Miniprotein binders against q56419. Designs and how they scored, part 100

Target 1, 326 residues: q56419
Amino acid sequence: MEGRTLEEVQEEVFKRHGVLVPKKELEDLAKALEEAGLLLTEKVEARLKEEEEKLKRERPMRLAGLSYPEGEREARAFLEAFRASYPGEGEEARVLLMPHLEPSRVPEVYGAALAALEKTPPPERIYLVGVAHRPLKEKAAALPVPFQTPFGPALPDLPALQALDALLPFELFNTPLAFREEHSLELPLFFLKGRFPEARVLPLLVARRSPELGEALKVVLRDFPGLLVLAVDLSHVGPRFGDTPLTRTLAEEARRRDLGFLERLAEGEPEAALAFLGANPTRIDGVEVVASLLPLLRERKGKVLAHRLDLEAPTLSAVGAGTLVL
Key: E = the ipSAE of ESMFold2; O = the ipSAE of OpenDDE; V2 = 0.75 times the mean of E and O plus 0.25 times the DockQ between their complexes.

## First folded at step 10 (miniprotein)

Design t23 (at its last look DockQ between E and O 0.08; V2 from the best seeds 0.00; counts 0 for: pae E 3.7 > 1.5, SAP 74.944 > 70, placed apart)
Fold by ESMFold2, look of step 10:
Structure t23 (fold): chain B 326 residues (1-326), chain A 107 residues (1-107)
Amino acid sequence: as target 1 above (326 residues)
Amino acid sequence: TEEERRFEELFIEAWELLYLGYESGNPEILKEAIRLFEEALKIARELGDHEREAAVLAALALAYYELGDKEKAKEYAEKALEIAKEKGIEYVIWFAELLLFELERLG
């Protein structure tokens, strides 16, 4: 059911149930489960409406106390510890690629992002582009409400969001519930808000590549300058992702694909970066975001600051994360 | 068979207790329903009856969900779904997917 909406599940299951009826001798079991399922459906629909109403006003923290500290003082100390995890110096970023993987798994990669932000003049706004982990009604979406953080609310840049919406062939504000649990925005936002407390945010999700989004953002960025952040992870390999158990060979391939992708982006050649991946055999997470944002990435040269392919020992799997400044 | 009749009696009794425990808000009644479902599950497995097994696992998932044990509810729902998908038991697939949606999406 990962990634499916409630309506898709209901239609799929009801269609199959209507074609395949149970044996008479099992009719009481089927009737009992059908009645319980209808009541559960009503409960789920009511709860979805409640959550959607909450999201019309603000997006609360979901990972405080789990991925980062809830209190502001502790959160600032957390930022400093992550910066210390990266022993190098950053570079000014006009575009920043950073991960959304659990921060404790790749501390120096987040530290590299902080080092880049340290060299970056505080922007008026941040275009934060994550990866939708729930289906969107369109190729991309935004949620124009405050996102809560331990550093206070990250306020939406409503004029910039409205300008972006006006340029798209679809409504930008189309799937509020997809943002409820979206860690690809929440985790990077913690770091970004901590370093740029006055910046407004455009919280954006990409589900499927949208050339229209990239062209529209190019126009909006000229009128509403800011920092563009691609909050994406890299390779996903191993049994958790449909492969054989992680081997040295598979890990080396994933690392090669990650670095080759990042290096081509760093040369200002995003089309070449996508072509290098081909069918994306290591399932680099950032492909749909990069493919959407080509006009913003072409001819921007920069540097890869950090990379890690992080091992998930219990699942014999790994996930790659990197930091790139352009 | 006598074993199939015993299964039906246990399932019906457990199901009635499940509803009573839900309606009353009494966790001890829910736990008794679980005990009877576990006994029914044992019979379904001894019979090799995949439909009865999957249905009881789905009922156990619901019972644990109402008891507030989300981890066990998810475990049983996933077991029910696995069997139901393998054997094409559509009413169990439907129920298990709805319950997992509730558990995983809405908490």
Scores: ipSAE 0.119, ipTM 0.705, lowest interface PAE 3.7, mean pLDDT 88
Fold by OpenDDE base, look of step 10:
Structure t23 (fold): chain B 326 residues (1-326), chain A 107 residues (1-107)
Amino acid sequence: as target 1 above (326 residues)
Amino acid sequence: TEEERRFEELFIEAWELLYLGYESGNPEILKEAIRLFEEALKIARELGDHEREAAVLAALALAYYELGDKEKAKEYAEKALEIAKEKGIEYVIWFAELLLFELERLG
């Protein structure tokens, strides 16, 4: 932006995007503001370095007391309440797709996930694949340290993680700072650890589609069997995401895309699910994760247990969430 | 100084929460971010640091925007812009102007 006027930037943005100020530009500016505010202190780099060093030992809870209770007793009551919010019965899962949205927004969707977990024999390990909301150095990453939860630490499966790293064309253990605040792992992990306290975990993040990840995981799963969990949200529509306020038409489109995506996954046709979304105009969050895990999703039939398009009334925006078992 | 250190701690944590609240969709996290920014704002003013003040005001504007409080978002953006123009803080000027523009676009 150095040397350009706002009008010049707006004109350029308009030419490129058909809007004067796209949401992405605002986000980029927000990042610049954050960086500038942080750059006001030479100490930010030192702090980040310190935080990175801490992440070599463990990943602390970031959302305890905000999204879920910090205390174990209260956390157990929380799990029970969420399970109660889903009136149905679950099915055994080999693959579980569940949300990472704020739990209080879609309690019955998390409840459906818990219902599925009740019907699932305790796995030795859980492959937890989330969405990277921060940039990664590689297409995917893992953090091979304990993740703190109210139920105790979720311990990493180091042998399985090492086996996975050995099969990837890039270093799997990259960008540890991306895990520090990543809710797409922390929130699902709360429910998973609560249900399977003895399971080891492979916390994985996907930033960009990596077919290599799916192929590598397919091999690793043969020697290191476990539950595969896709922690992904669905459509993101409304002003927070660059759309107009939620309308009936927009909501119907979001639901159609969400359900169409999930149903095709349930039929064992993940390529068809991706193709169905096309340019993904409603911004389904889990596209890159699904695209990375195609080898593990093919020909697996399952069931959609729950879906919700949750309205955030203050912003007239909505986020889709679903639970699918395969 | 100790005050500058405290400001930095608050500012970093507030931004982390702002981002986390935005991404997770939890408004309570955004409110906590706002609380921390307000504390940071107080420190910036006590220090007479107009750059830090403007930056925090801009961050508050964004936080309220993400909460859906357009009125407060506008108020804080305007305050940020005023200080930034007076002191020649270009990045804050740009941010505040863009946010105000977005607010106007959304009605």
Scores: ipSAE 0.422, ipTM 0.747, lowest interface PAE 1.5, mean pLDDT 89
ESMFold2 (binder alone), look of step 10: mean pLDDT 88; pTM 0.881

Design t24 (at its last look DockQ between E and O 0.53; V2 from the best seeds 0.00; counts 0 for: pae E 7.9 > 1.5)
Fold by ESMFold2, look of step 10:
Structure t24 (fold): chain B 326 residues (1-326), chain A 107 residues (1-107)
Amino acid sequence: as target 1 above (326 residues)
Amino acid sequence: TEEERRFEELFIEAWELLFLGYESGNPEILKEAIRLFEEALKIARELGDHEREAAVLAFLAWAYYELGDKEKAKEYAEKALEIAKEKGIEYVIWEAEELLFELERLG
């Protein structure tokens, strides 16, 4: 397989595994895969096809026992512990911004989300919008199947999903494998399903900003009201993300960018929030989601409940997470 | 063979966990991937399969690199490089040298 371009190898690795990694890491893995894993190619393809067929019926838990407990009793205790990590009171939300970072790293940020949900009337459905970590065939995608949780399946809102699909200039149900490993839906869903066990879900991913998604969702929300959840992380800084080692100055810059972004969203000014980030030098994870959902965020005022820039001392890096209620 | 089949199953699962741990930012998932790679490494050594051994060592080095354990990342990269140079396994040489370069840059 010597002589193939990097781009050809990147596409093949992506399609086989459904995981997008940094370009350097991809080069390393592609070369190792060519020589060590070549005999595994047929088996990987068969596995991916099998997983894709399963994903047309349901989306199984991938992080049970790793990020949250698998058993329902333990999962309920887990939720209560996270709520206890946030000492404040929440506020009612029509829109909730919450993280998808590993929960144990930012317990009070997830706790703030739970506090907001306590003040929020149980919705009929939840529009859960995450960040695609795998390329999608289109700008956005959904998977109209039950998502398994320790609290039972989170059932899809098929009428609302079908209405959304009908309004888009592309097929909404376009990349099932992208959902296989997508923690930006699974981690927030655990908390949401735990608090709203009867709510149906629209599990949505954004890969690239889509103004048409936001306009379509504004229409669908009028006929199918519910809770809109932006499941996004904030700044990503340090060597893990291509920077120099984290300094106090870089950490304070990342914190300022995170809070400035959240505060402008809280004022109902999502365009100003995006303009504040400019080229997004601290790699705030939610930009494409916010840019897609502008019609749903304009003029909607609220409050930042929590923020944490979580430091990874061993990697000299940090990731920001926040909770915003609109 | 049965042992080769077991190696493949462990390697695939470890590899999937490695990417998931990297993407989620969960070090416990990375540690689980490492445990499975260690089991695969034992099988490769029992088989006397130097290519499988060197490849797993390279992935272990990468896993420890992502975990932030520079000492173990270097240890495994050097072991992978030693075998790969001795046996002429070019893709592992490249991988191990890139990892060692990155560790020195961060150092």
Scores: ipSAE 0.012, ipTM 0.490, lowest interface PAE 7.9, mean pLDDT 84
Fold by OpenDDE base, look of step 10:
Structure t24 (fold): chain B 326 residues (1-326), chain A 107 residues (1-107)
Amino acid sequence: as target 1 above (326 residues)
Amino acid sequence: TEEERRFEELFIEAWELLFLGYESGNPEILKEAIRLFEEALKIARELGDHEREAAVLAFLAWAYYELGDKEKAKEYAEKALEIAKEKGIEYVIWEAEELLFELERLG
């Protein structure tokens, strides 16, 4: 924020969006506290540095005991319950699109993902592509360390990660702190590791569309075959996201956007899926991931297994989630 | 001081949880954030630090807003605003007023 006052930034955000963006407001407030000397910048920096050093060795669980059980036995029971919540059968997946929303909100959607995984031969490696909810230094990033899970560590595929890095015009191994609490990787990884305990993982985050990522991955997948997983949510509507309270009309629009997006992906037309969203008025979060992976999604036909627009009643807001196999 | 250190630790962790709870959509994470902010608030009050107090109150207001508890959000925002106006804490005044405005807009 070189040269702008907090007030100027806030006014700009308000003017642009007409709504408070809680994330930005919270960040600005925290920064203001730091600037006021209420939080010692030196201590914050030291803590961040320590956390970054830890992330050179492993990524610990952040959501254990909050979103899923920490204990292995309980975690297995959790998986079984989620699988049971989806009454259908899955299909073999070469590409799996699944949510990263809090699992308890959309159990049957995660259940559908598990159903698909049951029909999928155990992959040697999983390319897990999540959404960066924190800024990245580059358009995309990877963290080449073990990710802790209740089922043991998910080990990185270092050769495949290195091959990917070599094909990208930017350093892939950037912004390790962005991975520390990134739920878009941790939550789907719980289910993936539980089903495929021996699979190596490539944990990837996308902040902005990177066509280079898709092209590079297409090449890497030839030498390092595996399951591609897109961990993305769909529409975000209601007051938490700057809209009015959820109405029938707003819900119908969200569902239309979600299903229209997924159906076009299922038809092997990812460009049409993106075009269908236009300005993305219902804020489908998976847009940048899909836009990055176009070469891998083209001409692949599949099936939508599940969709839910989940109402958060206290805030009268809703988030869309879906499971798609290709 | 040790109290200031403890405050900072609690605050940073609470803020991280608040962010994570907002992004993930898990209300239990938000509740944990609130718990930690409440502990931080207690420390601020014990220290007589009105600036830290006002700031934490503003964060609590936001946390309750994210949980959908508009009444508590309003209560904490008003408390934050009161202290901030009395002490001339401009950034908290702004945040509290913005939240109160948003609460009014949403009904």
Scores: ipSAE 0.485, ipTM 0.780, lowest interface PAE 1.3, mean pLDDT 90
ESMFold2 (binder alone), look of step 10: mean pLDDT 83; pTM 0.821

Design t3 (at its last look DockQ between E and O 0.58; V2 from the best seeds 0.00; counts 0 for: pae E 8.6 > 1.5)
Fold by ESMFold2, look of step 10:
Structure t3 (fold): chain B 326 residues (1-326), chain A 107 residues (1-107)
Amino acid sequence: as target 1 above (326 residues)
Amino acid sequence: TEEERRFEELFIEAWELLFLGYESGNPEILRQAIELFKEALEIAKRTGDPEREAAVLAFLAWAYYELGDKEEARKYAREALRIAEEKGIEYVIWEAEELLFELERLG
């Protein structure tokens, strides 16, 4: 209040200790290090440029041994354990929505995705659409290289990626470094590659709503049929995400928000699903993905297979995850 | 030097692991980032570089805050602030004070 402008108060509400604030401060801390030592900055820049060149050839695993096993045998046992955590049968998916949250936190939600894949004919290719957690130079991006997994490399579908790039008003292959740490692709890909080892992949990220991407994908999918996967998490609530401490009431509201969103998607009404989120659509990290892909979601009916709002007791926060087939 | 090169390698890797751990929601990745930051901190102390030391302490405080470890977060934020005030590193002062304020709010 005193000594703080209205803009500063609004920034505090939006940025409260969470992803936006830490990223901004890391960039500002890097600038402060630059001011104190020019040589350090040159070495960091050289390291980043070297990593960028490596990413133009392949995308290595970052989460092997951390979120999933490195070895193929152990990785297959891991998949079986996750499938077993979901009691029930899936349904064939033309479009699959699944999480990218740490798998051990929501095992039955990933298990539901595996159940859906069991009912899904092996596709030639998978359009894997995640959420960019690093800035992109454009609204969306792809990285047309093999993504390493414990099940072998997930090879890119270069003809489909080239067709997509040709239809967009911007360069699709635009930000290799954004893929280096992008768990919203790596975690779902582990499950997808394990189930469909022969499928090629279009690894796509959305940073900001791109209606052009959805229209282009609709065209590309006609000529290059495949499975469309939306790799998105749902509600993010609590102080870890710049919000007030989680209460029972807020948790119930988040759960209702998640389920209402998923059910409206399942009814083939993606615009209604977005409208249902109300004034705080940014609390669901998949909003930009859904908003970009409207042409592919309209009039596709399906079923919500699973949902969990996973509580983080130490941080008084929670993250929602769900599995939806269309 | 070899120690300076090792500091930069540790710092970059720890920095990337911190984001990965927070974004994925995996606290073990956050702990691995912390271990690398602690190793980098030891090098910054041996080489007598107060801005690097203060910056690493600020990253440690942030990492512990994201883990929900308020005691460790306060410890590292206070140490970062002490060095930053002594050496006039204003951005670190601002960050450490903001974090300490937030820790008091969360009680």
Scores: ipSAE 0.012, ipTM 0.532, lowest interface PAE 8.6, mean pLDDT 83
Fold by OpenDDE base, look of step 10:
Parts: C-alpha cells; sequence; structure tokens
Structure t3 (fold): chain B 326 residues (1-326), chain A 107 residues (1-107)
C-alpha cells in the first residue's frame, strides 16, 4: 500500500465514493490478511509463480462446469439452446460486440451473437478484445498461449500477435496472471470456438484506453485479416454497484445509456457514442475498449441485434448486455 | 501446520471464487466460495485463531451480501465484529462496521 494503512485507504475510498466498492474492499481485506500474517505471503507468491509458469504453456478453463458445460457434447447442446433463445436472424459481422456477463443471465443476447456468427464466413483469426477486471502492467495485454475450451484448444495466432506487439509502444505480452480467471475472454471464447473451431485467436485485454492499440490493430488487420470481437458489458446499476435499488427511473436511464451507446456505434460514430455517455454514470463496462478501438469502429455501420437489462432480483441490481454487428 | 496450510488454500480459493463470482455475475460461483469459506471457518475455530475466524466471517458476510442475502450477511458481519472487538482486530472491525452500515442504508 505504498506507505498507507488499510484504514487510510478504506477511509479515502469511503469519503470519495460514499459507497462500498466490493471489489476493492475484498482486495484490501485480503491484503490486510496477508500483512497480518494470516496468509503466508511466501506461499501465495509461490502459488502465483507456479500459475504464471503454467500460463506460459496454456490457459486452462476456469468456468467449465460453472458457466458452461465441460463436456463437448453437452457444450454443443448448450450452444444450440442459446442460439434457439434468439428468434431472429443474424447478419454478417466484420465487428461483433457481444457480452461477457454470465451467459444464463442474458441467453438471447448470446443467441443473437451466435445468429450473427452463422451469417459470418469462418475467419482465419479472431481478435478477441475483453475487459481487464484485474490490473494490468500496461494499458493492454495479450496472452500468446492456447486457451482451453470444451471444443478443444483455441490456438493463438502468434504471427499476428507478434506483428501487433511490434507496433505498440509497450510490451503487449504483460501480466499473464490477469488472464488466468478473466471471464471477459473465456465466456465469449466458448461461443466463438464452438462456431469457428479452426479459427486462431488473439486474446487481448484492455485495462485503460489505448489509442495506440486501435491504430496498431488497424495496421495488423491489413496483413492479418480476421473477425474483431468486442466482449463488453453495458450498464451496471443497483446496490452491487453503489446505487440504490433498481427503480423504473434507474432502469430507464440504464437502457437509455445502453441503447444510445449501441445505436451510435451502429451508425459508425464511436466518438459520439463515448461523448453520449459523458461521465458514464451507469458504468458501461466497454468504454475503455471502444475508446481503444476507435480507428476500427469509425464509419462502420451496422445493427443492434439484441439488448437486455438483466435484473438480479436478490440484489435488486441490473447489468446491461447487447449484441451489435458492425 | 497442515491445518494452517489447508486454511490458506481454502481461503485463497474462496477469495478467488468470490471475486470471480462478483465480476461474472454468476451466483453459483459465490455459493461455492461460501462453502469454502465455511470450511476455512471451521478450521479457524478448531485451531483457536480468532483473527482468522473474524476475517473469514467478514468474507462470508461479503459473500452473502453479494448474493443478496442481507440477513445472513448481517449475521456474519455482526459475528465478525463481535470477535474483532473482543480481540482488537481493527481492520476487521472496520470492514464489518462498513458492511453493516451499507446493509442498514439499503434496508
Amino acid sequence: as target 1 above (326 residues)
Amino acid sequence: TEEERRFEELFIEAWELLFLGYESGNPEILRQAIELFKEALEIAKRTGDPEREAAVLAFLAWAYYELGDKEEARKYAREALRIAEEKGIEYVIWEAEELLFELERLG
């Protein structure tokens, strides 16, 4: 904590936000336990080191049996059921925006993504850009190893990843531990690998807006064409996120922000989409990803296929999810 | 000791699940985290480590809060607070009080 006590940090957070930030609180509490000697820092470090060494070879499934089936047969049935949950037809995607929320919460939104993928010729490679829910050493990162799925490993496109790294002012291959449990990659990858088993993947995470990433990807995509996938959620509102319980007014505001954002993206105006959010009071998840990929989103017109603001009834909170084809 | 090792393993895994469940929005993951924390809690009780006990209770309170179970969250937060106050565990006192405050704010 670079010279500050846990109490000082907590007090500062409370004063600034007036609400508990569960994620930070949990991290701070865990750190306090380590500092108090309740967790052997050496053992934790050794474990993390071992996990990091394993991540040099492959990224294992973390959510198999939790969010999706582990077995291939069951996984295929899962895909079919999700596709069936969306009654419409998709469109060919050059850019796909899809959620990374727990699939069972927004099945028809994932179904819409699958519908779009049905109309999309199999790409050679998929640029899968997720949201870093853990800190990265740089603004963005990649993990150049196979990602395990029920459909077999999603293999990295090493030449394309190397080309991207060469164009970035920072080391792309940073913070491997941030990938080990990152659901923003794992969940969409399940659907993508199921539909395109032969596609190579570039698993990318964005922590902070990186205009350099978008410019670099624009160049790389010329030599290494593929499908661009933005795996992002939309609004996060309610008590879990520091708001009051969901009301009609709050839900309407969340939907307005979500749809206004998606519609402007669909018109090929990503800067207008970001400007529309302003301070992002409903906490749209994908803002840093979109801000990083502006060069790839400009002037691309498309269609919003699905949107849902999903209520988590026990917490009276809601998360927005959408599917957009560009 | 073996019990301390087991406690740490359970706690770390439970914490990781709690984080993942929070971020992904999957309540089943949170439930699994709770089960591991409960096992860790039993170890802490057996070993007579009130600090570990209080800490796990605080994490359980948070996990139940994230599940939307305010009653259980309050229960565990109060128990965490009680032990922490008795033993002078300031960081747990703070966390438990903060959570209780939030629970009161939300009704």
Scores: ipSAE 0.558, ipTM 0.813, lowest interface PAE 1.1, mean pLDDT 90
ESMFold2 (binder alone), look of step 10: mean pLDDT 84; pTM 0.841

Design t4 (at its last look DockQ between E and O 0.48; V2 from the best seeds 0.00; counts 0 for: pae E 19.6 > 1.5, SAP 75.072 > 70)
Fold by OpenDDE base, look of step 10:
Structure t4 (fold): chain B 326 residues (1-326), chain A 107 residues (1-107)
Amino acid sequence: as target 1 above (326 residues)
Amino acid sequence: TEEERRFEELFIEAWELLFLGYESGNPEILRQAIELFKEALEIAKRTGDPEREAAVLARLALAYYELGDKEEARKYAREALRIAEEMGILYVIWEAIELLFELERLG
């Protein structure tokens, strides 16, 4: 139950209906809600099993026609328009931090990422590290199959993925269903595949901080060099995320946290960036990813190319997005 | 039945879209979820399944809430609650009440 106590619900039901529902019944109800998540019917399980079997072969586009064009021609025009939305020039990236928020909300931030990619020699492979918005069986996971894009399939680097798996204390190839609709990989991958059509990809998700992942990747990158991409959003504030409606004070706090985080990363001080956030009261999305990749971020200096706190007016909520090169 | 199968397909897809729309921040995805839930709702009404009807109504309420349409969210939550109370569907009662509470807190 997000944010409300059983006691508050009990009180409201009492106020409205004059019925005191026993806490035990509310607990049973909450449990029944968790269990009765209509999503767990035998039919849903059968469908999920079928989808899991399909994911052994390829990961289809989920957001084509929704967040980006399905057709290649239109997709190329889309990339060009996003690049045009950023008036600046990029810098060569060895590490790229970019958003995974709906592209139309922060076009210039994606444009900045494209600008950086223009200055980056085509990598042999891209380590694409996203955020798991669904639970994983392990702290991190990978899906070693082609990811469909309008520009053709993004092919996995199986040798590099296998090398990474061998260095981790857990099975890397876990929770394939978590990848099925994971936009934190799909959206960045659109831009990356469009710019680097021949690059192989290592699609990685982080659910919880894994220092082991960063150490393993540091070793793997020696034998399998490539571009590291952190696909992460920044602050999440407002009613959709449990806050009051966005105010000037809340927006200023979100921006301060976002920029303070990015600037410390740009200085090559990722531990200082994490420490600066403390309890992360504005809910910066990328914390667990950064915490997992500390060995790869240390002592790397770079530049913040773009930042935006984007207001979703209907919900009076806002999400931070940024582009950083290292 | 074929209608029951279609209902389940629509409901699952709509729920997945609702989650994806919420997480990605794309309101168009939420609108698509709403359309699928509306189709599911019509099936539930035709088949005379009040539990499915109430469940869809609660999800519609949530979808409208995530879009920032508090008025429609309240409307669907109240309707979900009404049917669920009449039929003794406890989990939907809870969902509807929780959402109505949140709407009042933020309204």
Scores: ipSAE 0.379, ipTM 0.713, lowest interface PAE 1.4, mean pLDDT 88
Fold by ESMFold2, look of step 10:
Structure t4 (fold): chain B 326 residues (1-326), chain A 107 residues (1-107)
Amino acid sequence: as target 1 above (326 residues)
Amino acid sequence: TEEERRFEELFIEAWELLFLGYESGNPEILRQAIELFKEALEIAKRTGDPEREAAVLARLALAYYELGDKEEARKYAREALRIAEEMGILYVIWEAIELLFELERLG
């Protein structure tokens, strides 16, 4: 009953179907529903616990055959097609901001990320920081297991992950199930693993702003150097996100907000970038990540390589995606 | 039983794919969710379990709605509603009615 009472259901059924169901029948139905829902909930919970235990060993591909090819040869050709979608040259990245939006929707934005990776010396490890789309038990989490890709498993950097865990005031390895379906890690990882097949990974999720994470990562990166990747999307506008239908004016405003945010990051001014967005209540995915990682973004200058505000015609909505090197 | 275990595996995975497909806006993910829900529906029919059948039908309706296939979404929602009304499965009744209202608003 998603927040509705039996009387509201009775009234809606009568209004829509011309049938008044007596309250006693609705009460009996509600009792039966509670019993049946409890049984399904128990089975679902048991299944999810089983999946959680599997995730303590490895994280399987969930988007192969959906967002990218399953086979390695086909996956490499897929990467090359994305690189070709961006005709420009990249620049070396110490920090890379890239999207986690469906790759086919923003091909040149992912192509720009590949161009940056071409100019980036292969790192020993990649700090891949995504956005938790499911609740975490803490402000942030990691999953210290291999992530499967068409290019082989992306192995965890266990020493760096343990060092990070030791510096935090909470258990870092706290919510394995949140990683099961997390596309904000899987989609960027496909591109990163394809370009840097030998790099280990620190798969990190942020749910809420954690200044502790940023300070801890600054320490860990000193002893365990690597590529920092912010896997975040930008503006979310339109009815899918609680706004009015997308208009040309709203799209232009969203584009200006996205570019202004990216440009301020590129100037080494992450606090100014966040302040620039502070009046936009419909923007949620990337803000908590940037706000957590301020110590790693300050005074790092770089360049915006690409941006697209991707239009969703069926929903009259849009999502922004960008590529930034620092 | 083995069939009940397979149903639960399919339902959980399909449900998670449906959520991911909705969140990302990726129709390929939604289509995979639909494929898994259809397999789960076959199991629910073979086992003669109208609660599982109605639950899967309601989820199929949601998946087709998110995919933009209004005709299939309406079909599955009405079938889910029919079974749920007969069996007294109130949460399916509520979900099916809500979705049918959404589809009516969209035409």
Scores: ipSAE 0.000, ipTM 0.132, lowest interface PAE 19.6, mean pLDDT 83
ESMFold2 (binder alone), look of step 10: mean pLDDT 84; pTM 0.838

